# Ledger of designs, part 183: VH-VL binders against q9nrl2r1430to1533

Target 1, 104 residues: q9nrl2r1430to1533
Amino acid sequence: GGVHELSAFEQLVVELVRHDDSWPFLKLVSKIQVPDYYDIIKKPIALNIIREKVNKCEYKLASEFIDDIELMFSNCFEYNPRNTSEAKAGTRLQAFFHIQAQKL
Short names: E, the ipSAE of ESMFold2; O, the ipSAE of OpenDDE; V2, 0.75 times the mean of E and O plus 0.25 times the DockQ between their complexes.

## First folded at step 10 (VH-VL)

Design w66 (framework fv_nezutatug; at its last look DockQ between E and O 0.77; V2 from the best seeds 0.00; counts 0 for: pae E 4.6 > 2)
Fold by ESMFold2, look of step 11:
Order: C-alpha cells, then structure tokens, then sequence
Structure w66 (fold): chain C 104 residues (1-104), chain A 122 residues (1-122), chain B 107 residues (1-107)
C-alpha cells in the first residue's frame, strides 16, 4: 500500500513488459485464437491488467501484487507443456521477476 | 503476509483416520500456488506427504498414495489432509506449507505453518 | 526416490567461524535444491531456493552453491542466532525428499 510501494509496483511491471520474454503475457489470451484456454484457466490475468490495477491503486499489500504476477506465470505453466515457447518464456520471465521482487 | 495454521486432533487411535485442516490467511488458496503437507517424525527428518495445486490437481507420496487424500475448500480458504488406517509410525509433527508454481513443476516451500503434533497411541 | 545425504550430521563451531554443510543427491538433480533452517520447537524457515538464491530477509552471510549431485550451504561468519538444524530438499522430482539434517551448535 503506500505511495513508495505503488511506484515500486509500477517500476517492476514496466521492467516485466520490457523484457524480451514478456510476449505471452502482455494481454489476455484470445478465446478465438485459443478456444479451450478458458476451459482450463479460470482466473486469467495478464500484464496489461496488472498494470491497470497498479494505476488504480487496487493493490493494498505487496503480497497481493506478487500473487497476481505469480498467478500469471502459474496459468502459463498449467496451460502450456514444459517444452513450448510460451512455457520457456514464462520460465525466464519468472526467474527475472523473482530477482526483481526481492526489492519489494 | 501469508500465514498458514494447522488444526485438528492431537491424539488419534490406531486404525482411525487422521484429519487435519490448514487455514490460509493473508492470501488466497486459489492464487496460483501449490499447497503441501509435510510431516516430521520424532527425532528424524522431514517427509513430504503430498500436494494440492490451485487448480485442484493433487500429487501424493507413492508410499502413502492409497492412504492419503488432500482436498481444498476455496470458500473457507482451507486445504485438508486425511490419512487413513494410521499406526504408531504416523506419529509426527504435521506441517502445511505453500510453494510457488515453478516452471519445472517441482516445489520449494516458501511459507510454513506452525506445525501440529499428532500422536497415534492406543 | 532420490536420497539426500547431508554431511556432517552435527557441527560445533564458534561465533565468527565459516561453516559449510554439504548435501549429496543419489542422482543428478540439476540445481533444484532448497535449504531450510529449523530451530527447536519451530517450523522450518526457508533460506535458499534453486541452490543459490536467497529468500528475501535472509542474512547475506548465508550462501548456497552446487549443481548435479553436490550442494553446499555456507555461513560465512557464524552468529549465535544461527543455532539450528539445517535441511536440504531436492525439488527435481516426486516424491520431494529432504536430507536427514545437520545440527549446528554454537560454542
């Protein structure tokens, strides 16, 4: 919650968006392009939604922000087998996130 | 800050079913994490019992698979352990724990409950 | 099942000492090792994940290294509050398994 933590959440989201491996996570998966996604993933989330929640001050605790980011990665690993480009990108971006999150 | 708390009976008779519940506070059980039961035998090391994922999927230690059930109740923000047909060998401190869902699907425990002592005795 | 063997089983050391605890896996586990500290009557506390990454709030005197089968937890300058039992855990495959523990006594 405080003003200092809100700027840290924004900075971290910007770093995630800029990362080369952010491409699977920028926006929600299209139901048209991936028809079965929402049969498997019940709590969809993406970086654009998380960024909007930061901008609207919807996160009261750092743990709430971290949980949304982790949900984003967990959805990727639940839907995508280990050897897919999406899962590999998720692995690298999650590792980057864990390093950056130590600053919170 | 996420906190986990075990609850259940401290004394169970042989052949009965051990039933424990873990209550999660400061976070949600369906928030993309894995949830674990681990036990610690007296004077010995730690043994992983099994896991339930935010999706409802489960994995169990093969040595216990026919005896163990792990379930979740998202409306109460709880997950539970049932271990059937207990013997004195099941006397242990039982912990619930949380781990992030890793890309390798294999888990580290980043938050632990306080533990609850269960004694199996006639 | 992958067996994790810790060495030594116990250590007695003085404040300021460098302490090294090792963990050997019965087969290769890449870097998928965690380390925990457990004080008497308390739950384990996470120290390190993925062989070498410290959890937030863990003192920098703790470090981890290794890959394959041989892993090390190091305390660079032992403090009195470091009295505890230390466990390694492999996270490479199910069932998840723990080392038998290393008891560290300060003296």
Amino acid sequence: as target 1 above (104 residues)
Amino acid sequence: QVQLQESGPGLVKPSQTLSLTCTVSGGSIDSGYSWHWIRQHPGKGLEWIGSIYYSGRTDYNPSLKSLVTISADTSKNQFSLKLSSVTAADTAVYYCARGPYHSDWHYYMDVWGQGTTVTVSS
Amino acid sequence: DIQMTQSPSSVSASVGDRVTITCKASQSISSYVAWYQQKPGKAPEPLIYSASYLYSGVPSRFSGSGSGTDFTLTISSLQPEDFATYYCQQANSFPLTFGQGTKLEIK
Scores: ipSAE 0.180, ipTM 0.790, lowest interface PAE 4.6, mean pLDDT 89
Fold by ESMFold2-Fast, scan of step 10:
Structure w66 (fold): chain C 104 residues (1-104), chain A 122 residues (1-122), chain B 107 residues (1-107)
Amino acid sequence: as target 1 above (104 residues)
Amino acid sequence: QVQLQESGPGLVKPSQTLSLTCTVSGGSIDSGYSWHWIRQHPGKGLEWIGSIYYSGRTDYNPSLKSLVTISADTSKNQFSLKLSSVTAADTAVYYCARGPYHSDWHYYMDVWGQGTTVTVSS
Amino acid sequence: DIQMTQSPSSVSASVGDRVTITCKASQSISSYVAWYQQKPGKAPEPLIYSASYLYSGVPSRFSGSGSGTDFTLTISSLQPEDFATYYCQQANSFPLTFGQGTKLEIK
């Protein structure tokens, strides 16, 4: 996209990173701390990777940016049971994302 | 920008297998979304058939009693429905749709295909 | 299976009216309800998710409320393009189930 579109992606990622519920999503899950994660999750992603892609202008369409954010949430919900702190944080952050994404 | 398009035969004979394909453009099926099949019988409401996720996980409506298989072909950006042993009761408009995945089992279908009419008749 | 029951099945209204459609779940579904609009010969369009969140691009005259078993869709000032059939959907458990639909017709 254009400069206004790139600015919108950057602003949204920054808002997600600042959110209190971003803690499960800031960096890739550690293979040492969670050994079975990469056996279950085949397309790992995190906010730091998405931010790098935004900065390198790798998203050609808003839908590609949104797809990566939704992939991040889907990974969280597939790996973590509904009653975990991770899944609850993901639920709240995803709702926040949906409201903010209306600006895209 | 994401668009879904159903394709398949409009007429199927009783006892045969109905095969429908959904072609996705403007987005990848190998993303964090769920991909659904829904049908609508003439003059009636909507019935959820089943879904497939980026992980390959499938969920099916139990009322269809193992007659349904949903599969994905990432290389063609398509997902497909097979419904075996069809009867006149399977006459309907069939839709494919996309939905966000959510841990609280809360998700909606945010993009829909135009629908394809299937008639089961001898 | 969770049964979703809508009322009324049909309602006649005039442009500018406030219209309310209700949806009742056979068991508690928290806030896990979505609403769709379907025009004749067309696919359903999303309106609301999680009982009260407006889908992107949907006019602000649409609103949703409720929790547990009782949910409402409200159109605050009916426009000509709003005459359609409306469906609620629960997402609390599989299989996903829809209400039977409410047809909104011109008075």
Scores: ipSAE 0.019, ipTM 0.707, lowest interface PAE 6.4, mean pLDDT 87
Fold by OpenDDE, look of step 11:
Structure w66 (fold): chain C 104 residues (1-104), chain A 122 residues (1-122), chain B 107 residues (1-107)
Amino acid sequence: as target 1 above (104 residues)
Amino acid sequence: QVQLQESGPGLVKPSQTLSLTCTVSGGSIDSGYSWHWIRQHPGKGLEWIGSIYYSGRTDYNPSLKSLVTISADTSKNQFSLKLSSVTAADTAVYYCARGPYHSDWHYYMDVWGQGTTVTVSS
Amino acid sequence: DIQMTQSPSSVSASVGDRVTITCKASQSISSYVAWYQQKPGKAPEPLIYSASYLYSGVPSRFSGSGSGTDFTLTISSLQPEDFATYYCQQANSFPLTFGQGTKLEIK
C-alpha cells in the first residue's frame, strides 16, 4: 500500500513485531504443537490479534491496549519456565514495551 | 486510568479475622497483572503481605503465610485480603496495589490504592 | 530474607540542593530495585523501577543508579514538592522487602 501515518498503537505494535524477541508472540500458540497450552492459558492472545484489534479501532483507551499486551506477556510467563527461550525473549520484549508504553 | 480502592472495617477485635477488599476500576483484574497487599504500621516502613496473579495463583510473606488468604472475584473486579487471629501488631494502614506481571517474580507496584486504616483493639 | 538498609534515615536540605539517598541490599539483587515517594497521609507513589528507569510523569530531576548491593536515588535540584519520605524496594526474590525509609525535610 501507500504511505500513511500510523497511530501510536499501530506504531508500537509494528515496533514489537520487528523486535528480535517477538517470535514467541507473533501468532497464537498451536494446539497441535503444544497440546496442553489451552488447558492452562484461558485467555490466549498474540501480536497478530492485537494488531487486528488496533486496525479495527477496538481500543478506545490506551489502558485497554496495554492490558492486552500485558496479558500476552503474562500468558508467556505463566506457561513457560523462567529459563526457557520463550520466557527470556518475553522478558526482554516486555522491558522494551514498558519503556515504549510510557509514551502512550 | 486504573484506580484501586481499599474497603473494610476500620476496627477489628483481637483474635478476629481482618477482612479487606480492593476494588479495581478503569481496568480488569482478569488482565495480565499482579495484585498486591502491603501494609504500614504507624511510624514504620512498608511490609509486603502477599500477591495474587491474574491466573489465581498466590504468594505470601512467610512471616504471615499461615494467617493470610488472598483471593480474587473477577465478577466484581475485586481481590481481597483475610488475616486471621489479629493482634495489636496488625494495626496498620493497608494498601492494595497493582504491578506488571514480570518474569522471575520481579514485581514492582506501579499503581496504589489510597490505603485504609485498620486498628486492632478490644 | 533480603534486607534493604536505607541511608540516611533523615536528611535536611534546601530547594535547589542536590540530594542523594542510598540503599544497600544484604545480598546481590542485580538491578531489581524500585524507589517510591510517600507524602504524609498519602500512599506511596512509584518513581523508579529496575534501579534506573523513571516511571511516566516523574520529573527528570529524579534518577536512580546502582547494581548488585548498592543503589542510589538522586534528586539533582530539589523542588518544594519533593519533601517527602522515600523508600527503596527489592524485587529480586520473595519476600519482597522495603528499606526503612528516608525522610527528606526542609532545612
Scores: ipSAE 0.543, ipTM 0.884, lowest interface PAE 1.0, mean pLDDT 94
ESMFold2 (binder alone), look of step 11: mean pLDDT 91; pTM 0.945

Design w67 (framework fv_nezutatug)
Fold by ESMFold2-Fast, scan of step 10:
Structure w67 (fold): chain C 104 residues (1-104), chain A 122 residues (1-122), chain B 107 residues (1-107)
Amino acid sequence: as target 1 above (104 residues)
Amino acid sequence: QVQLQESGPGLVKPSQTLSLTCTVSGGSIDSGYSWHWIRQHPGKGLEWIGSIYYSGRTDYNPSLKSLVTISADTSKNQFSLKLSSVTAADTAVYYCARGPYYSDWHYYMDVWGQGTTVTVSS
Amino acid sequence: DIQMTQSPSSVSASVGDRVTITCKASQSISSYVAWYQQKPGKAPEPLIYSASYLYSGVPSRFSGSGSGTDFTLTISSLQPEDFATYYCQQANSFPLTFGQGTKLEIK
């Protein structure tokens, strides 16, 4: 039996995924459903990609992890008008992230 | 408009390493798109070789994984293919192509280079 | 690996004909199929994504349908510029795989 420990990044990603406002961020935007998305967003990212990078130990510094999470929120606000459900969810989830990120 | 152009040697000897470069214009490889290498053997269909993303992540066809390396040079807006220990079976037209990165399940190639012919012969 | 099998391997047709090409996946790929057209000496050009959506600039005589394992490309009224080889591709998972191609040639 081995001992398995979760990293601080893994714990934070799990908390983000479980948050009620994570739904716009769980997976990459579908080109089928939103054909113009990547004409506007040049560096798409989502929580499933970030979690994969955490699990592969690709983040060497907390700043690299934080940069990817912030890119995800930046993309949301660039594509979605302020009055949309997506932008409102992003605003609340980003605030939650900023509080949790102080632990890193 | 985004355009892709392949370049490299037209003739490679058996056991050597094939090196090809794709130059991208009208768009940045340091973007949300995926960048792919695909080849076509004489008189046959298309074979996906592998891809690279802005993050540096690479995915390779398992049949070629031990032989293939794909890399990117964002300063030159280029991505490259190295295929080691080539044989006559590697004779093909090689294409670079752009795909999306929006879904792990939606890999469609919307922009292609014109292709470069590589012959492996003594 | 998901195997893509096209039928027929070749078809001879005349201008104005309705042409149908089929593609079968070895396992379910939902609607994640693309179709490409390739003319001799040229790179493949995208025609259709997600089984039925046309790429911008593709003539409306082209249509796609299907889901799961069985997919179809139809050209409703064949034009001279349509004589080419057509390939299907599954976009569901890595490694990406293509059908063997269907050559559409003049009768």
Scores: ipSAE 0.005, ipTM 0.554, lowest interface PAE 13.2, mean pLDDT 85

Design w68 (framework fv_nezutatug)
Fold by ESMFold2-Fast, scan of step 10:
Structure w68 (fold): chain C 104 residues (1-104), chain A 122 residues (1-122), chain B 107 residues (1-107)
Amino acid sequence: as target 1 above (104 residues)
Amino acid sequence: QVQLQESGPGLVKPSQTLSLTCTVSGGSIDSGYSWHWIRQHPGKGLEWIGSIYYSGRTDYNPSLKSLVTISADTSKNQFSLKLSSVTAADTAVYYCARGPYLSDWHYYMDVWGQGTTVTVSS
Amino acid sequence: DIQMTQSPSSVSASVGDRVTITCKASQSISSYVAWYQQKPGKAPEPLIYSASYLYSGVPSRFSGSGSGTDFTLTISSLQPEDFATYYCQQANSFPLTFGQGTKLEIK
């Protein structure tokens, strides 16, 4: 924990949200638009939920924050075939995240 | 930090079932990561045994198909390996590991247990 | 199954040397290769994922390159703690497979 760690989480989430490849991850997937998503994905998450958790100081350890971000990418790759625009965006955004997360 | 620790018997008799457990601390197995069993025969390289995902999905090395079962107990934050009908060829160091990249079979192991030695001998 | 072949099987080097280890896949695996370091009696430690990205905390003297079937791990200036066995792993398809290992020994 600590104030510096929480500030770093805020900065990283903002960088992810602003990235060109964040579009599949900004909000939870709509059950109406993608009816089978929640049959496959048992722990849905998105950047807006993670940002809310950061703002509420719910992450006690950097590992908990990283776990939620990685869960988001894992969900993307689990649901979306490798050659989709969603999976390609996820691959690039995940690489960006790993570079930035080295500071945590 | 996330840590994994293997536990189970060090000696198993031929034809018996080998049972190993991996205890995870500092993180939840009920998360987006995949959880793996890997073994290393004396003086040899690494062999992937199989994996389990938080959804309960399992994937097994076809060379071990029908001999291996991987299961998870989310209430104990553990996942386990059962390998049936063991022979001397199953003598190895057994590792559990976490895979952070799940992209249609793209698993990389970022956290490993310390390993537990299993000898199959009469 | 995809076979991963490492070369050399062993290499002797001195502190400060540049060391390269090669890994060849039996079919194209794009960039889906990881590299691990294993010291005697210890579990493997991750070094590189997706051919060229360093895991958190891995020294910058380690680098990876390659795509398709041919991959290389480079240690730019060997340190005493780098003497170990190195393994490549393909992550392109199941079953996941590893190279035979390359033992890096003191010259």
Scores: ipSAE 0.006, ipTM 0.634, lowest interface PAE 10.7, mean pLDDT 86

Design w69 (framework fv_nezutatug)
Fold by ESMFold2-Fast, scan of step 10:
Structure w69 (fold): chain C 104 residues (1-104), chain A 122 residues (1-122), chain B 107 residues (1-107)
Amino acid sequence: as target 1 above (104 residues)
Amino acid sequence: QVQLQESGPGLVKPSQTLSLTCTVSGGSIDSGYSWHWIRQHPGKGLEWIGSIYYSGRTDYNPSLKSLVTISADTSKNQFSLKLSSVTAADTAVYYCARGPYMSDWHYYMDVWGQGTTVTVSS
Amino acid sequence: DIQMTQSPSSVSASVGDRVTITCKASQSISSYVAWYQQKPGKAPEPLIYSASYLYSGVPSRFSGSGSGTDFTLTISSLQPEDFATYYCQQANSFPLTFGQGTKLEIK
């Protein structure tokens, strides 16, 4: 596939993972801690899954990569009320993503 | 680097409430990590007391559930333990510790406070 | 509650020895066990999580193995700083439970 796109996606995922607000997004939500999450969220996703897809060259278009990142944020805002720590972290991390994604 | 520090009274009288606070630096308790209290009786092993998440969710050891309250103060970056109606059996070193993110429900403690000694005696 | 039983309760060894400590869960916990080292007067320090993964900075002489109910911590060549008490912990379910500890003493 696209070596330049793959490198850009990997760089962006690494920047997201290193961001202080990445904690709600690093791995899939635990159903032990949040039992109703998977009843509400039908397409769960997290940064570790997105990074694995990048490394396996599963994104054929930049739009597919962006769609998965946006799905991750959408899930956060659907499940978590606006005033929660998760939603606040998601808002800040999404803003950071939008700035960085301009380079894609 | 994240650091945890326990504080509270070294001596508590029987029937009183023990109150301990854990101050977190280098990271926020308003994050996906779990925050735990563990104690160690003199010459014995470790006993998990309970945990709290940023969401306010608490989990307590059933053997202590009616006696234990864990709370968080995000403005001070602290979480606290209250143990009511203490007896000499509650004499122990009390540790606070950090567990994994909410997505990792398997709780391994990767950062520990240095511990604070509590003696329950008349 | 899941009970964690360590054996032996104490072991005497010399520098350079291979030491093994075992931990048995009263029911299956998959690979969800951690190991901690505690020196006198100090907090426990994490060594291993999920049965076999070393925490950053832990010397390679430490290794963990096992799944289900039986778990082992191995020190391949004992160093002077390794004399301590070792604890296993199950992370499969609440309440979290620890083994009673294994004290590693100078022979």
Scores: ipSAE 0.000, ipTM 0.573, lowest interface PAE 13.0, mean pLDDT 86

Design w7 (framework fv_nezutatug)
Fold by ESMFold2-Fast, scan of step 10:
Structure w7 (fold): chain C 104 residues (1-104), chain A 122 residues (1-122), chain B 107 residues (1-107)
Amino acid sequence: as target 1 above (104 residues)
Amino acid sequence: QVQLQESGPGLVKPSQTLSLTCTVSGGKIDSGYSWHWIRQHPGKGLEWIGSIYYSGRTDYNPSLKSLVTISADTSKNQFSLKLSSVTAADTAVYYCARGPYRSDWHYYMDVWGQGTTVTVSS
Amino acid sequence: DIQMTQSPSSVSASVGDRVTITCKASQSISSYVAWYQQKPGKAPEPLIYSASYLYSGVPSRFSGSGSGTDFTLTISSLQPEDFATYYCQQANSFPLTFGQGTKLEIK
């Protein structure tokens, strides 16, 4: 991606962070508070890491950015049973992401 | 662009094990996506067989659970299906597919292989 | 298992027609429905996910609606390339299940 694509990534990440359902995704799950998380989730990621990668221009293609966002949602659904507040928040935020990502 | 290609025998004898492999190009199987096997019996609809996630988690159709194994080889960028003790009822076109989400949420297969025909006959 | 039943099993239509295909789940599945199009000898292609969201590149003449147990796929103005078999799929629970298919044929 070009500078215009990187600006679009920044805008989208900011919109995701500001969304009411972003709370499970703002930072990495604590190893101390959830010890089995890293036994199950092999590629942990969160919005703060994705935002840092955007700011450092580490995404060269829109597909790389989309892959990291989708990985974040996939980890949520893998770890959290679907009846949890985390999984429900993830479902709503993912739907919002798909609508916004049409602009990329 | 991500592409999937099935490979395996076109003919399998009853009681033997059917082995199919899906080779993925243009993307990695260790990404956040799920990877699926679906089959279609002659003149009929689609039947989901099972899936594997990048974490190694597998989910199988309960009607096939004792007979099915799905595995992944990240070094070859492939995932595979083994269906044991096959009968004529297993004659079908077999597809591999990519799912962008965990299979119990907003789940659909966005990239499909071309399909491979498997006939179970002596 | 959740059963998905499509109506009709077959429909004949002309270019320019509005076509509606329905799908009924045996249990409530919220909005967790996808729709696929399959042409003879080809793999299925995704059209709709989460009942109403269009997959990237799908023409705007396709739309989906519904929630709970009753879902609809609509083609507002049928084109020659739309003659195919259409399948619904529930994503609410394992195993994933498909409808039996609706064959859309030229009159």
Scores: ipSAE 0.006, ipTM 0.649, lowest interface PAE 9.7, mean pLDDT 86

Design w70 (framework fv_nezutatug)
Fold by ESMFold2-Fast, scan of step 10:
Structure w70 (fold): chain C 104 residues (1-104), chain A 122 residues (1-122), chain B 107 residues (1-107)
Amino acid sequence: as target 1 above (104 residues)
Amino acid sequence: QVQLQESGPGLVKPSQTLSLTCTVSGGSIDSGYSWHWIRQHPGKGLEWIGSIYYSGRTDYNPSLKSLVTISADTSKNQFSLKLSSVTAADTAVYYCARGPYISDWHYYMDVWGQGTTVTVSS
Amino acid sequence: DIQMTQSPSSVSASVGDRVTITCKASQSISSYVAWYQQKPGKAPEPLIYSASYLYSGVPSRFSGSGSGTDFTLTISSLQPEDFATYYCQQANSFPLTFGQGTKLEIK
């Protein structure tokens, strides 16, 4: 049930945060560092926002949680060219996520 | 521990190009941080020159933009400053520094090189 | 460009004194200010970021406060190793700009 699902979402977010490739995804992108980011990315999201939504019980279905994680990766690949460190980190972290998400 | 070390000539002639390199150890320049050049004129305060990001993006102080180029060589874990058409006014101590991580909104330099003195004189 | 005006330009104090240094931004910078300490012949070292957060390893006698345009660095009980020049820096927009510095000298 709901309690077990919340624990599963929290555990998965913690595993993502601890992963070496989480660095592009920990917090929202800074406007001072990347001024054009919010002109290109219309639904910004990051692991700290997703974790907050988990803690507030905002995910009613596992699919909603998975959709937010996938949006985060989609934003990364939309903004960052394939040869960048962000895109490479995103590719590895997304693969890790897909393996872990099998537990959901 | 991340450490930064500046290197380059201590004396440059007027109208020439100043070239400085910052060697980073204990961490990668390809890791989400920003990397900065700051200078300090004799007896004066600090002046930000510019920065380069892990992505290769550069930002320059507008007062110096036409004269400054910052580049990075990830294979050597170095980033470099070129300042063209130097004059006596470019005499300063030059520092390289690490700036905030991509997810940090607060811009402060947490690791600094020891500084290298550059004198522009004939 | 955002101008950072630091005051005083110098202050003379004795060990054990409470010292305050002020920094004023020409426009609102929220809490995006950092403070540095520079000793003669050495690179600046970070003290405070985001107006009030103490950088790791910095003694608790240092504190920062302020928001918007007015910021203060306080040393609650001055120690011999604190005699140095202090700089504020705004982090709201490019170009990054520093105050002109406050030199803290032995009275």
Scores: ipSAE 0.005, ipTM 0.588, lowest interface PAE 12.0, mean pLDDT 86

